# Ledger of designs, part 19: VH-VL binders against b7kms5

Target 1, 80 residues: b7kms5
Amino acid sequence: DTFETVRNTIRIESEVDESLRQLCHEERITKETWLEAAYLYLCEKPEELAQVIQLAQERLSQRKAIADYKRAKTMQERFL

## First folded at step 1 (VH-VL)

Design oc9 (framework fv_oberotatug)
Fold by ESMFold2-Fast, scan of step 1:
Structure oc9 (fold): chain C 80 residues (1-80), chain A 125 residues (1-125), chain B 107 residues (1-107)
Amino acid sequence: as target 1 above (80 residues)
Amino acid sequence: EVQLVESGGGLVKPGGSLRLSCAASGFTFSYAWMSWVRQAPGKGLEWVGRIRSKTYGGTTDYAAPVQGRFTISRDDSKNTLYLQMNSLKTEDTAVYYCTTDQLGYSEFGDYMDVWGQGTLVTVSS
Amino acid sequence: DVQMTQSPSSLSASVGDRVTITCRASQSIYSYLSWYQQRPGKAPNLLIYAASSLQSGVPSRFSGSGSGTDFTLTISTLQPEDFATYYCQQSYSIPLTFGQGTKVEIK
């Protein structure tokens, strides 16, 4: 009898990571168990899950916009 | 800077008692699980026991050789960890290290990321 | 209790060598394994946690691998400061237990 896990690597915004680390340290939990618990909780609440997905989509859009800006600025610095 | 400083070691006779202290600084001591690890002269590392934070009940765990004789406690107001050693035996002779017993934020299990410099306890007649 | 056995108990190496140390658990401990380095007269320091995660500030020449019962610590290019004793430690089950140690000695 074995409990199976998978190793995942994620990259999140530094301020969010700092806040999450503080929470995990205070509550003596890991980000893995936080993610598992949060996901499982949301799976039982479809309306809340939908709202979280919307926020995730907004954050992804913001990250892409920032990346696009940085790319444009690098091109100017490189070729001018 | 995160720092742990042990004190209270010395020479004691078999059957005697000794209390070790570990002064913590540079981190939020009250959130940390803490461990004691010992090392007999010329031998390997041996885990002695640990104490959880108050949030997790402040409970203790001990290795079999010290169970019933040693007591781990903490004073969060003083940022200090203690090891009370009773009924000391010659085989308790070792350098005693205070460590943080960290649960990995992103990974499995407890690990000891910060160590003090150790304090020598010699149990001899 | 979970017994941790290291191989070899000691080895002789030269600066620049690739060094491999193994650690075997008496039962599956998943990835609940850490590696520590102890230089003579010094306190141990954490090198690797969760079997393969490098502790911040530790040189990249150190790496860990394995899961379940068999684990390996590798030093890709041995440096003078790496002559030390290395310990594995399981945190899956209480009591927490260490391997007996592997001394890396100068040739």
Scores: ipSAE 0.000, ipTM 0.622, lowest interface PAE 12.3, mean pLDDT 86

Design od1 (framework fv_oberotatug)
Fold by ESMFold2-Fast, scan of step 1:
Structure od1 (fold): chain C 80 residues (1-80), chain A 125 residues (1-125), chain B 107 residues (1-107)
Amino acid sequence: as target 1 above (80 residues)
Amino acid sequence: EVQLVESGGGLVKPGGSLRLSCAASGFTFTNYWMSWVRQAPGKGLEWVGRIKSETDGGTIDYAAPVQGRFTISRDDSKNTLYLQMNSLKTEDTAVYYCTTDRYFDWSLGEYFDYWGQGTLVTVSS
Amino acid sequence: DVQMTQSPSSLSASVGDRVTITCRASQSVSNYLSWYQQRPGKAPNLLIYAASSLQSGVPSRFSGSGSGTDFTLTISTLQPEDFATYYCQQSYDTPRTFGQGTKVEIK
């Protein structure tokens, strides 16, 4: 009768968020239900799930590289 | 019933400071984003800035005309929103409204569903 | 900044009239568009959110339509309490911006 939910705050790229907003508006669904449906669908499709995980790992690696670059840049500028 | 009550408005000289308060009741203040909106006499509505809930990062955004002079803050233990106004200009003369900035469903966007009565700030020599 | 322009700036109408107010955004704001009513000497109140969703407690004579850059607020049968100023507002981008307002006056 009562749904139990968890509130999560996630940080995603603004262009991805904008595209997802448009999709949700056009299809008359919410970001929350789209995320749940996408994950549940992928859990039933192990090869597709593996593809998504690979993309996620690549995106994480890219963000880490950018963060490392910014850190190195700050160290250079801060050091006298 | 939801209520927002602003206070702290008044007459102040250019270059002066004022602190506005907005006392909230009738809803779970801690979960709401809050905004300040002002209206100069005989003019339209102008968004001043907003503060997100702590669970959404507590980030604050300001309109360009007030950036660096105004500071928005909140005290969730007191259900109160604040606007600290420094280096006031005659152009800041307006009725200041506090509003709930509803953002629970990303696909619906943000909108100002509850408004206070407003408090008048007059900046004059 | 996203600029919001309303048309007309003012209009004169009689009780029973159909009133239409338009709002144009300088860039697409999708459906993140709200309409507010402000009666003289009062605080604004929300009428429509998400371009076309009627706020709880607002009479059904108010309706909103549009998406992207062009939006419309319609009052199907104007009532005495509807003589007020109406504002559109976008929440797609920061800063949040309002139209200049449309004053609905008694003929």
Scores: ipSAE 0.000, ipTM 0.625, lowest interface PAE 13.7, mean pLDDT 86

Design od10 (framework fv_oberotatug)
Fold by ESMFold2-Fast, scan of step 1:
Structure od10 (fold): chain C 80 residues (1-80), chain A 124 residues (1-124), chain B 107 residues (1-107)
Amino acid sequence: as target 1 above (80 residues)
Amino acid sequence: EVQLVESGGGLVKPGGSLRLSCAASGFTFTNYWMSWVRQAPGKGLEWVGRIKSETDGGTIDYAAPVQGRFTISRDDSKNTLYLQMNSLKTEDTAVYYCTTEWYGSGLESPFDYWGQGTLVTVSS
Amino acid sequence: DVQMTQSPSSLSASVGDRVTITCRASQSVSNYLSWYQQRPGKAPNLLIYAASSLQSGVPSRFSGSGSGTDFTLTISTLQPEDFATYYCQQSYDTPRTFGQGTKVEIK
């Protein structure tokens, strides 16, 4: 059997998904193959990989800030 | 694991109505286009219609034989797909399958997951 | 609408045989073609998408080829569990359309 695959559920920002979908449609590729190609490409380029990791850390921090805000808002609405 | 569970099938007289439901689990339902496909007893597969994800515009398309009689809808908060069937005819007798049509951005749009099907019988 | 025609409508084969099923579209569907297997009393399952891409978990004895209007599904070494009905389906245009099916029966 060639190319054993795993199906994963990933949640990404809607605007990013829309942009990536358009790119994949125009280039005749899938999100899955784009993700594989991007990761493999970056693994051969340590400086660029470091830049991407930095961006990922920034985006994760933003998501945590939003989650913290929503948690605080829910506490205010439910317990007041 | 991906699961699609259909319900709502049964016996109904010509001119009657039925609503089918498809409960989805094991994947991010909101990202998928969803389709209904039917199969009359002893016959082949026939596409009924499709509803796109909200990100792709949430548009709905129907096969000509059901246009104006059937309505497809989805409730992403409940991970559920619906098929409202009105003005039922004997030729609508079939097993109705809930299917995922597309995840990601591929153009090939295969029906990659299928429910077990629910039987709709339209007879007097 | 794009019409899909399969050939043959049925065939008889023995375990170990090479089986070939063809599908013809009334107009070009590029590579937007999928193949499904349906065992008696069961829901269909996806075998091949994008004309030649094997779905995860599907045995390597299944393969697809073709583009445009002419497509082929091949089972290289037929197994007992492969006696089923096979359908091609185009996703190039709306409505989505299926072939009439090919029933693979025991010789």
Scores: ipSAE 0.000, ipTM 0.609, lowest interface PAE 16.6, mean pLDDT 86

Design od2 (framework fv_oberotatug)
Fold by ESMFold2-Fast, scan of step 1:
Structure od2 (fold): chain C 80 residues (1-80), chain A 125 residues (1-125), chain B 107 residues (1-107)
Amino acid sequence: as target 1 above (80 residues)
Amino acid sequence: EVQLVESGGGLVKPGGSLRLSCAASGFTFTNYWMSWVRQAPGKGLEWVGRIKSETDGGTIDYAAPVQGRFTISRDDSKNTLYLQMNSLKTEDTAVYYCTTGSYYEGLFDTPFDYWGQGTLVTVSS
Amino acid sequence: DVQMTQSPSSLSASVGDRVTITCRASQSVSNYLSWYQQRPGKAPNLLIYAASSLQSGVPSRFSGSGSGTDFTLTISTLQPEDFATYYCQQSYDTPRTFGQGTKVEIK
């Protein structure tokens, strides 16, 4: 046993999870090893890492906008 | 050297109970998914169920014929896998094998690359 | 459940023969297909995993092929120790399911 591991719980969009599950199934790897490999690879590629961070920031902004919209809709429903 | 040693088999009457044990050595038991596979005399292999590692949630799946009657558990401090068999039927007569895959973290393909020698359970009146 | 069907159920062969065993899944299992050998009175042992990958320590005369629903195990030059029963198994879905077995007997 040369690896010390930690179990993490993450929540991702269902469409992304479906696509990632299919990739892992076809390539015979696991989601955890894909995540480890992707992170390690990107840490040695500063320009690619920056692009991934930008995409992550954009997706986070989109999630926030959706959350804000749902909050506004809930407030509106209180007065219906 | 990886070893899996089953014990606890024997003759039991229909409706009775029996507990099988599988002692593991030579690998980091805690990290592996463990399965029970049985084989009725002169018949083929039949998967009984599987228990995941604690890291992967420790969830257990059973084959339909044993669901509700059999319970799989593990004691990682003792490197031991268990199969508690209740409400035994004559159809449960088989050699029971303890087995594990070589890849422990996956939710995907895990071939059974290590097997014990089996323990015979005979259910008859 | 995914049903696995092997063909033939038994065959007779001589040492030196080429033996071919097939396995069919009721639905696609991609390449999540393993082959096991069971000698009389012994526990099964893994021969092939991922449809075509040879398990460490297994002689190169054994090979596997196929994907999806149709799979083949080939023994290129049968040896005396190869007279055994062979099982395919899918690990694509739960429950894990085995074929009914193919017994390779001496002629």
Scores: ipSAE 0.000, ipTM 0.603, lowest interface PAE 16.9, mean pLDDT 84

Design od3 (framework fv_oberotatug)
Fold by ESMFold2-Fast, scan of step 1:
Parts: structure tokens; sequence; C-alpha cells
Structure od3 (fold): chain C 80 residues (1-80), chain A 124 residues (1-124), chain B 107 residues (1-107)
């Protein structure tokens, strides 16, 4: 049966994407269904979900730091 | 428009039974976890229980005060949620709301859509 | 069960005031915390989900903060339509539990 779905565009790290694509190919599933299943599984595992959230926060902080650094460098180059 | 409409409330005597219905429209009901929340006159909100979507196992959880007396069910072909209330007590007097519990869109499971509520009065 | 306690239980405020409401969980609920507004005679409305995310259509004067056990709802500049009761709710553990509510009344 068909589920009501929404279309999203998500940017992830290339190494993570490559690994996930390989997993999906081997297991005969899609990235969309993996994401849905992983999230729903974790919703019923509070301790595991908390660890995943911590990892997500760490990755977000890392990306923000890199973005801030690149922004500052670009501004210096542009105005120097 | 996404909408939930409760019905079936009324006056019932202690020890009696009542069945509430919640009609869903404007969204794919089958994919959503559904909850019942009640509110006694002049009091706060109290979670009654929840039923998951069939895809997520269709499992049902209840708050302790209603465990063994209330039964939550759903009929996805009719886009309808039910609450069967047995062995009613005066403490069950409340406005009963049906709500969606949305883990698919929000990730944190907020109760994002609420019905208007239906009043159940258990008179002693 | 996770117990949710709000402070204060009620407060009196004037239009234009900054209002803060606190919610405390008996154990960590991470960011699985939502805030609801209930106007007299109406069903509750979702204001904030995931502790700090503003629900679509909700005015930007509402904000949420916190994680773990301590959470705050802030209304930066109180409007006439904001006189209502506010509830926090955790969705980290089952059963889901609400705070007792905070009534924001006209001073």
Amino acid sequence: as target 1 above (80 residues)
Amino acid sequence: EVQLVESGGGLVKPGGSLRLSCAASGFTFTNYWMSWVRQAPGKGLEWVGRIKSETDGGTIDYAAPVQGRFTISRDDSKNTLYLQMNSLKTEDTAVYYCTTEDFLSYGSGPLDVWGQGTLVTVSS
Amino acid sequence: DVQMTQSPSSLSASVGDRVTITCRASQSVSNYLSWYQQRPGKAPNLLIYAASSLQSGVPSRFSGSGSGTDFTLTISTLQPEDFATYYCQQSYDTPRTFGQGTKVEIK
C-alpha cells in the first residue's frame, strides 16, 4: 500500500552517504526506508536514542565550527 | 484541513460503560500514532494512553489509573480511533481529547493535532 | 514514571511583560519536551516541540530552552491572547506525562 510521504533534500557527509548506499544496496532497501526504520526503532530505545542525539549534537557542533572558520576566512580574504 | 472530531461523551453512572470515537480527516490516519488525553473540570491535562500505527506494531500503552478498565483501538479503514471505557468511576469525569503523536514529522513525538474534546460525566 | 513539575502554578502579568515558566522532569527526558497553550474553553495547541523548536504558525515571541531535566518557556512580550494555561509534556518515556499547568492571568 502507499503511504503519504513528504519530499526532503538532505545533505550528509560523503563518506557516510557512501557507507549507507552500500548497506542499502546489500540489504535491498532504500535510504528513505532505512531512515524511517532507524528513527522509529530508536524512539522505543530511550538510552540508545540519547546516545544517537549526543552524536548528532557533536557532529552538528563540528560542522558549525568548520562553517564558522570558512566564513571568517572568506570575510578576511574579501576585505583584505 | 487536518482535523480530529470526538463523539460519544455523555452522562453515565459509576460502574457503567461508554465508548468514545474520534474521526480523523485531512491526513493519512493509518500512519499516525494516536493518543487519548483527558482533563477533569478545572484541572490539568492527563495522558490516558496511546496506540501505535500498524507499521510500528500497533501496540497500546495505558496510564496506570485506566489500565484494565479502558481499551484503545483503531479502525484504519474508517479513519477512526476508539476509547472503550468500562467500570467508570467518578474520577473519570473529564473532557476527553484525541490527539496525534507524531514521530514521523517531528522526531520528538509532540501531540500536534487535537480534537475539540467530548465531555464524559460519571455521576454518583 | 517521569514526573513533570511546573513553576509557578499561576502568575499575574500585564500586556508587554516578559513571562517565564519553568518545567522540571524527575529524570532526564533529553529534548523530548513539548509546550502547549490552552485558552479557556478550548483544546490545547502545540507551541514548542523538541524543547526549543517553534511550531509553524506560532508567534516568535514564544521560545523554549533547556535539555535533560530543566526546561523554560519564555514569552518575550505578552499579548492579550496569551492569557491562558501552559503545559509542558515529556514524550521520552511511557506513560507520557504533563506538568500540572501554569495559569497566566491578567494583573
Scores: ipSAE 0.000, ipTM 0.612, lowest interface PAE 19.2, mean pLDDT 86

Design od4 (framework fv_oberotatug)
Fold by ESMFold2-Fast, scan of step 1:
Structure od4 (fold): chain C 80 residues (1-80), chain A 125 residues (1-125), chain B 107 residues (1-107)
Amino acid sequence: as target 1 above (80 residues)
Amino acid sequence: EVQLVESGGGLVKPGGSLRLSCAASGFTFTNYWMSWVRQAPGKGLEWVGRIKSETDGGTIDYAAPVQGRFTISRDDSKNTLYLQMNSLKTEDTAVYYCTTYGLDSSGYIEYFDLWGQGTLVTVSS
Amino acid sequence: DVQMTQSPSSLSASVGDRVTITCRASQSVSNYLSWYQQRPGKAPNLLIYAASSLQSGVPSRFSGSGSGTDFTLTISTLQPEDFATYYCQQSYDTPRTFGQGTKVEIK
């Protein structure tokens, strides 16, 4: 092949996956090509890229907070 | 009574295998992250690895010296943590402790709040 | 890995003495630091977590301070049961790492 590819396994929010799957089905593209195109487009738009990075940081922070809350709640039940 | 009791230690030859158990009682074991910490005779403490609760994904992390040789698992129905040790080396000779993870009020800082008595593993010819 | 170095490796002290043990991290661990006590032939027990928080049931003569890379454990008035080895431990990064230990011996 002309292009070398790598195999990645990622875990994303189920609602996001369902929405993306529907978009790809309707537009007749693959998740792989959508991801590549989205990243390449944003790399040429530094202000838009910065906004996406900010959203990614916020989502990561939210995931950590939810995980920490669940763990703390679990530990609170320790000696009940 | 809240406690952890390790068992399964003993004498084993280099290249051999051994499985340690840690029986938990007095608390809701299934909700806890657990770890193994070892201590070679006359030496300091060394973290071996941890396993998260099923609720938090059940993911397992290992220290480099044991990765690929040791496997941590848990059976929540029996309130028991396990350490399967394969390809044992003389450097694995140590007292093995199981511990629970505590969490500070912020929910971010972890510490080892409960420790078992330990079980001795001797790897020697 | 984050390397934890304790100073001194051992010290001799008498009952009633003030004892200080230091712990240095190879990189910042914020306040993700705990101190443990291990008496001869016994399992370790938690003394201090989050650098300065005293664990429930631990005598008030124990205190911790510091943040970032430099931490101190202080025993204000050493008691006979305090002759033990003390370990610092970071929980900032994986793998979790301990200092080499500081042995507090009777003079």
Scores: ipSAE 0.000, ipTM 0.618, lowest interface PAE 14.8, mean pLDDT 86

Design od5 (framework fv_oberotatug)
Fold by ESMFold2-Fast, scan of step 1:
Structure od5 (fold): chain C 80 residues (1-80), chain A 125 residues (1-125), chain B 107 residues (1-107)
Amino acid sequence: as target 1 above (80 residues)
Amino acid sequence: EVQLVESGGGLVKPGGSLRLSCAASGFTFTNYWMSWVRQAPGKGLEWVGRIKSETDGGTIDYAAPVQGRFTISRDDSKNTLYLQMNSLKTEDTAVYYCTTDVPYSGELFYYMDVWGQGTLVTVSS
Amino acid sequence: DVQMTQSPSSLSASVGDRVTITCRASQSVSNYLSWYQQRPGKAPNLLIYAASSLQSGVPSRFSGSGSGTDFTLTISTLQPEDFATYYCQQSYDTPRTFGQGTKVEIK
């Protein structure tokens, strides 16, 4: 084939996944090609890329905060 | 234990009606998209249709051969999936399976990981 | 509709053999491809999803590969319980469609 590809498994929010699947179905494209196109487009738009990176950092921080909270709550329950 | 138990199959005359039920247990049924898949004797698997979770809009899709004759519905309060079959034809003779279509795990891919044992529907004079 | 074509329709094999089954989609289904095993008189069982992800509890001798239109299921060392019919299925588009099945029979 034309391109060498790499297989990746990723976990994203269910709502985001469903919305992306609907978009891909309506536009007759695949999630893989949408991801490639989105990344390539953003690489040509530094301001937009910076915004996406900031959102990604915020989402990662939220996930970590939730995990930290659950850990702290478990410790509190065990020692109280 | 995650389980799907089907009931309602039997012998019915052409033009008749039959209602299949699928009782779910061991998982949060409400969060799952559910499908019906059938298999005619000695033949391969054929997708009948699916119903999305309420969170995803509760929309229903059908395969062309059953469109307008079959109705898929769900009762989340009873953890039960239904298939109402009307205007049955001899070509509808098959074992009918209920299956999960989308797991709650946040998985990006649709697949049927839990299957009922099937219920036989025979449409014959 | 996306058409799924499996080959071969049947094959004969012995315990210990390496078995490969192929599946072709009429249009790209990306990696929205699953493989199922159906033993005689039983309901289908999920083996692989997302073209290459092994379902929990399924033996590691099963593996899947491919993307787009061409997919392969491999059983590295056939066991007695593996004599069954195997189906591929795409979930990229609606209606969801299955291949016609490949029957793995005892030589």
Scores: ipSAE 0.000, ipTM 0.593, lowest interface PAE 16.8, mean pLDDT 84

Design od6 (framework fv_oberotatug)
Fold by ESMFold2-Fast, scan of step 1:
Structure od6 (fold): chain C 80 residues (1-80), chain A 124 residues (1-124), chain B 107 residues (1-107)
Amino acid sequence: as target 1 above (80 residues)
Amino acid sequence: EVQLVESGGGLVKPGGSLRLSCAASGFTFTNYWMSWVRQAPGKGLEWVGRIKSETDGGTIDYAAPVQGRFTISRDDSKNTLYLQMNSLKTEDTAVYYCTTALEYDSGTFHFDYWGQGTLVTVSS
Amino acid sequence: DVQMTQSPSSLSASVGDRVTITCRASQSVSNYLSWYQQRPGKAPNLLIYAASSLQSGVPSRFSGSGSGTDFTLTISTLQPEDFATYYCQQSYDTPRTFGQGTKVEIK
């Protein structure tokens, strides 16, 4: 019945944010409504939802690997 | 590989102050949000607060029982998270855990790694 | 604040048993729910996030289900290392809140 909302603060890659912002401006929608629509659409498409989840898991894994790699490289350059 | 080591716990009297440290290693500390969670002896887990990365503005959130008394901070050059505890009460007696959090969406916040914890006892 | 209530507070079980723990939120938390395991004298570790997603490295005998206010953690075939306290935690609202814990004890 009543729209109750929560404020979310999320950290995403700047290039992704820029692309999404441009899309929202062109289509005259907001990031909030795009996120809601995308999630609701995917919930009705189990095969597509599974693909998105796989991509999300891969991106999360890549972020961790890159962070760990940068640390290792910094230590190596400093002390080896 | 990833390690979080808390220190600074001990016995302190009501009204006193104590500073906890969490030394992080095995990952790029500066890129991660950090949290404190506590557990009173024989009791359950209680979220204390969190601090975001510099990239996300370094915003800090606190649980109501500690708001105004505790301060969370970080020193990215030392890979260290801090919890400054002022005006301590007997209810603050707990093991304090340092945690790293994964948040792919602010509505899905979960703890990825935990330290061993450090005991803070507030008594006369 | 969102209050999380677990049931039961404790249970006794034998190795090989199927164990079910429930968690109820005072208001809808959608699927923003995680389950943690804490072995005696150890720090907690994450088992499940987003109500049903298994954390990497966690054995497949653990599963989560539910949405809204009612959630369940299931251990399909209890192992000796599973005797521990389990906590649910909501991440829908700030502050993040934990259930009171469910202690799984040896029968």
Scores: ipSAE 0.000, ipTM 0.567, lowest interface PAE 17.8, mean pLDDT 83

Design od7 (framework fv_oberotatug)
Fold by ESMFold2-Fast, scan of step 1:
Structure od7 (fold): chain C 80 residues (1-80), chain A 125 residues (1-125), chain B 107 residues (1-107)
Amino acid sequence: as target 1 above (80 residues)
Amino acid sequence: EVQLVESGGGLVKPGGSLRLSCAASGFTFTNYWMSWVRQAPGKGLEWVGRIKSETDGGTIDYAAPVQGRFTISRDDSKNTLYLQMNSLKTEDTAVYYCTTDEGIYSSSFDLFDYWGQGTLVTVSS
Amino acid sequence: DVQMTQSPSSLSASVGDRVTITCRASQSVSNYLSWYQQRPGKAPNLLIYAASSLQSGVPSRFSGSGSGTDFTLTISTLQPEDFATYYCQQSYDTPRTFGQGTKVEIK
């Protein structure tokens, strides 16, 4: 109606989530508004945006490696 | 005004079945994870299970004591949450509450933590 | 499953008293800890979320602290409407688990 929004539930590293929740509580902002502000800020700063994207790619690669390992282990245990 | 209204409670014999309903109004039900919590007479609160919103995969989790006997479902077109209870035991005697269950994930500020008034289920011979 | 243990199970207090209730988790739940108040015959009401955040509309005499495994709910100056049972709940893991409750009774 008044605004078009999308509801998301995301999975992030527990230590990062704890730190972000503490930041949001101390600054009296919400996780949603922090995410929106951070993204919009970075879109106006190409050099910083590129650095954040690199970090995100590294974290994604780490998560994929862990997920692939866990999945392979589960399949192995199921069919052995 | 937000309301959750449970119904369907009553007296049933061990081994019987009951279906509880929770009618929601005053908020966008479709967007909320929903839970059932029960409380035996004179006892503490016990989480029964929850169902996620469809956008979050509609996954359902159950507490061990009810796994395999109880089924949680939702009908977003009717803004209604359900709890199908099969193979009822005397230990299932409790007031059953429906509640919202998503406040810790979307914001560190306010939780939209809503509870119904509860409906009594008595499992007795 | 994460087990939540409250202390004490009950206490007697007078209006104006400072009341402290503790909650211990069997493993770390970070700050995914909420406190609920339940008055006789009523549904629970959320008081505190994220271990220390006061829910909108809840009086400032209620406060929460702690992280990891040890948590505390404090009522700085007990009022007549505060005689109730209080529960902690962890939402770090599934299943969600509650403490056994602490009854705050009139002396």
Scores: ipSAE 0.000, ipTM 0.609, lowest interface PAE 12.7, mean pLDDT 84

Design od8 (framework fv_oberotatug)
Fold by ESMFold2-Fast, scan of step 1:
Structure od8 (fold): chain C 80 residues (1-80), chain A 125 residues (1-125), chain B 107 residues (1-107)
Amino acid sequence: as target 1 above (80 residues)
Amino acid sequence: EVQLVESGGGLVKPGGSLRLSCAASGFTFTNYWMSWVRQAPGKGLEWVGRIKSETDGGTIDYAAPVQGRFTISRDDSKNTLYLQMNSLKTEDTAVYYCTTQYDFGEGLSYAFDIWGQGTLVTVSS
Amino acid sequence: DVQMTQSPSSLSASVGDRVTITCRASQSVSNYLSWYQQRPGKAPNLLIYAASSLQSGVPSRFSGSGSGTDFTLTISTLQPEDFATYYCQQSYDTPRTFGQGTKVEIK
């Protein structure tokens, strides 16, 4: 094989992963090739890419809030 | 301590019924997808079925060999998973394990991360 | 259904050996592949998820690699407690399916 690739481990929401996995199975493609195609497509569409980045920022904020809450709750139970 | 404890196994004749229970402790059971996995004596692991959390719709999936005969259910108020087994066959003889699948995008929802000790079901005349 | 085939079905090894076990899927499962260890008379224990991610509490001598259809579990320096049966399992499709198992025995 001629492509040089890297391996990444990515954590995404279970519902999103399940939906993407089903799509990949039905269309006979892999999650890796779907991700590559989606990114390349969005790079050619700056306005759509900006909207996707905004959604990503919102999702990241939600994940940080949840992580912060879990950390605070654990410390409260042990020290407060 | 995160723990799963199965119970309800025993000897039953072909055509009979058994109800297995799996008691969960040490984690927020309500948030987890739960599965049953069985292992016939001296053989490999075989997935039986899965039930999603109520938040994800409580959807249940079964392996073909048990579809129509087995029913998976859960009682979140009691932190307990159930497997109702009807029309039992000698081929159903196995140790039955309950196991978790975390459903909040931690990458563990599709791996079986916590396992019980198992309960033996023997279907024999 | 996705069929999982492990190779070899059994192997003999000594403490300190590097052990490799392979798993092949009948169709692509991307990286939705987990590895489990089962000691005689005990429940399975999760070692690796997402093909290469080490489960919390599992020793670093265990590692996983591969994607698509071909996967490998490596134990870099076999310890006495590692004599067990190892299973691969795909979570790409329903039903979830396991390999037949690889038994690692004392040489």
Scores: ipSAE 0.000, ipTM 0.603, lowest interface PAE 16.6, mean pLDDT 84

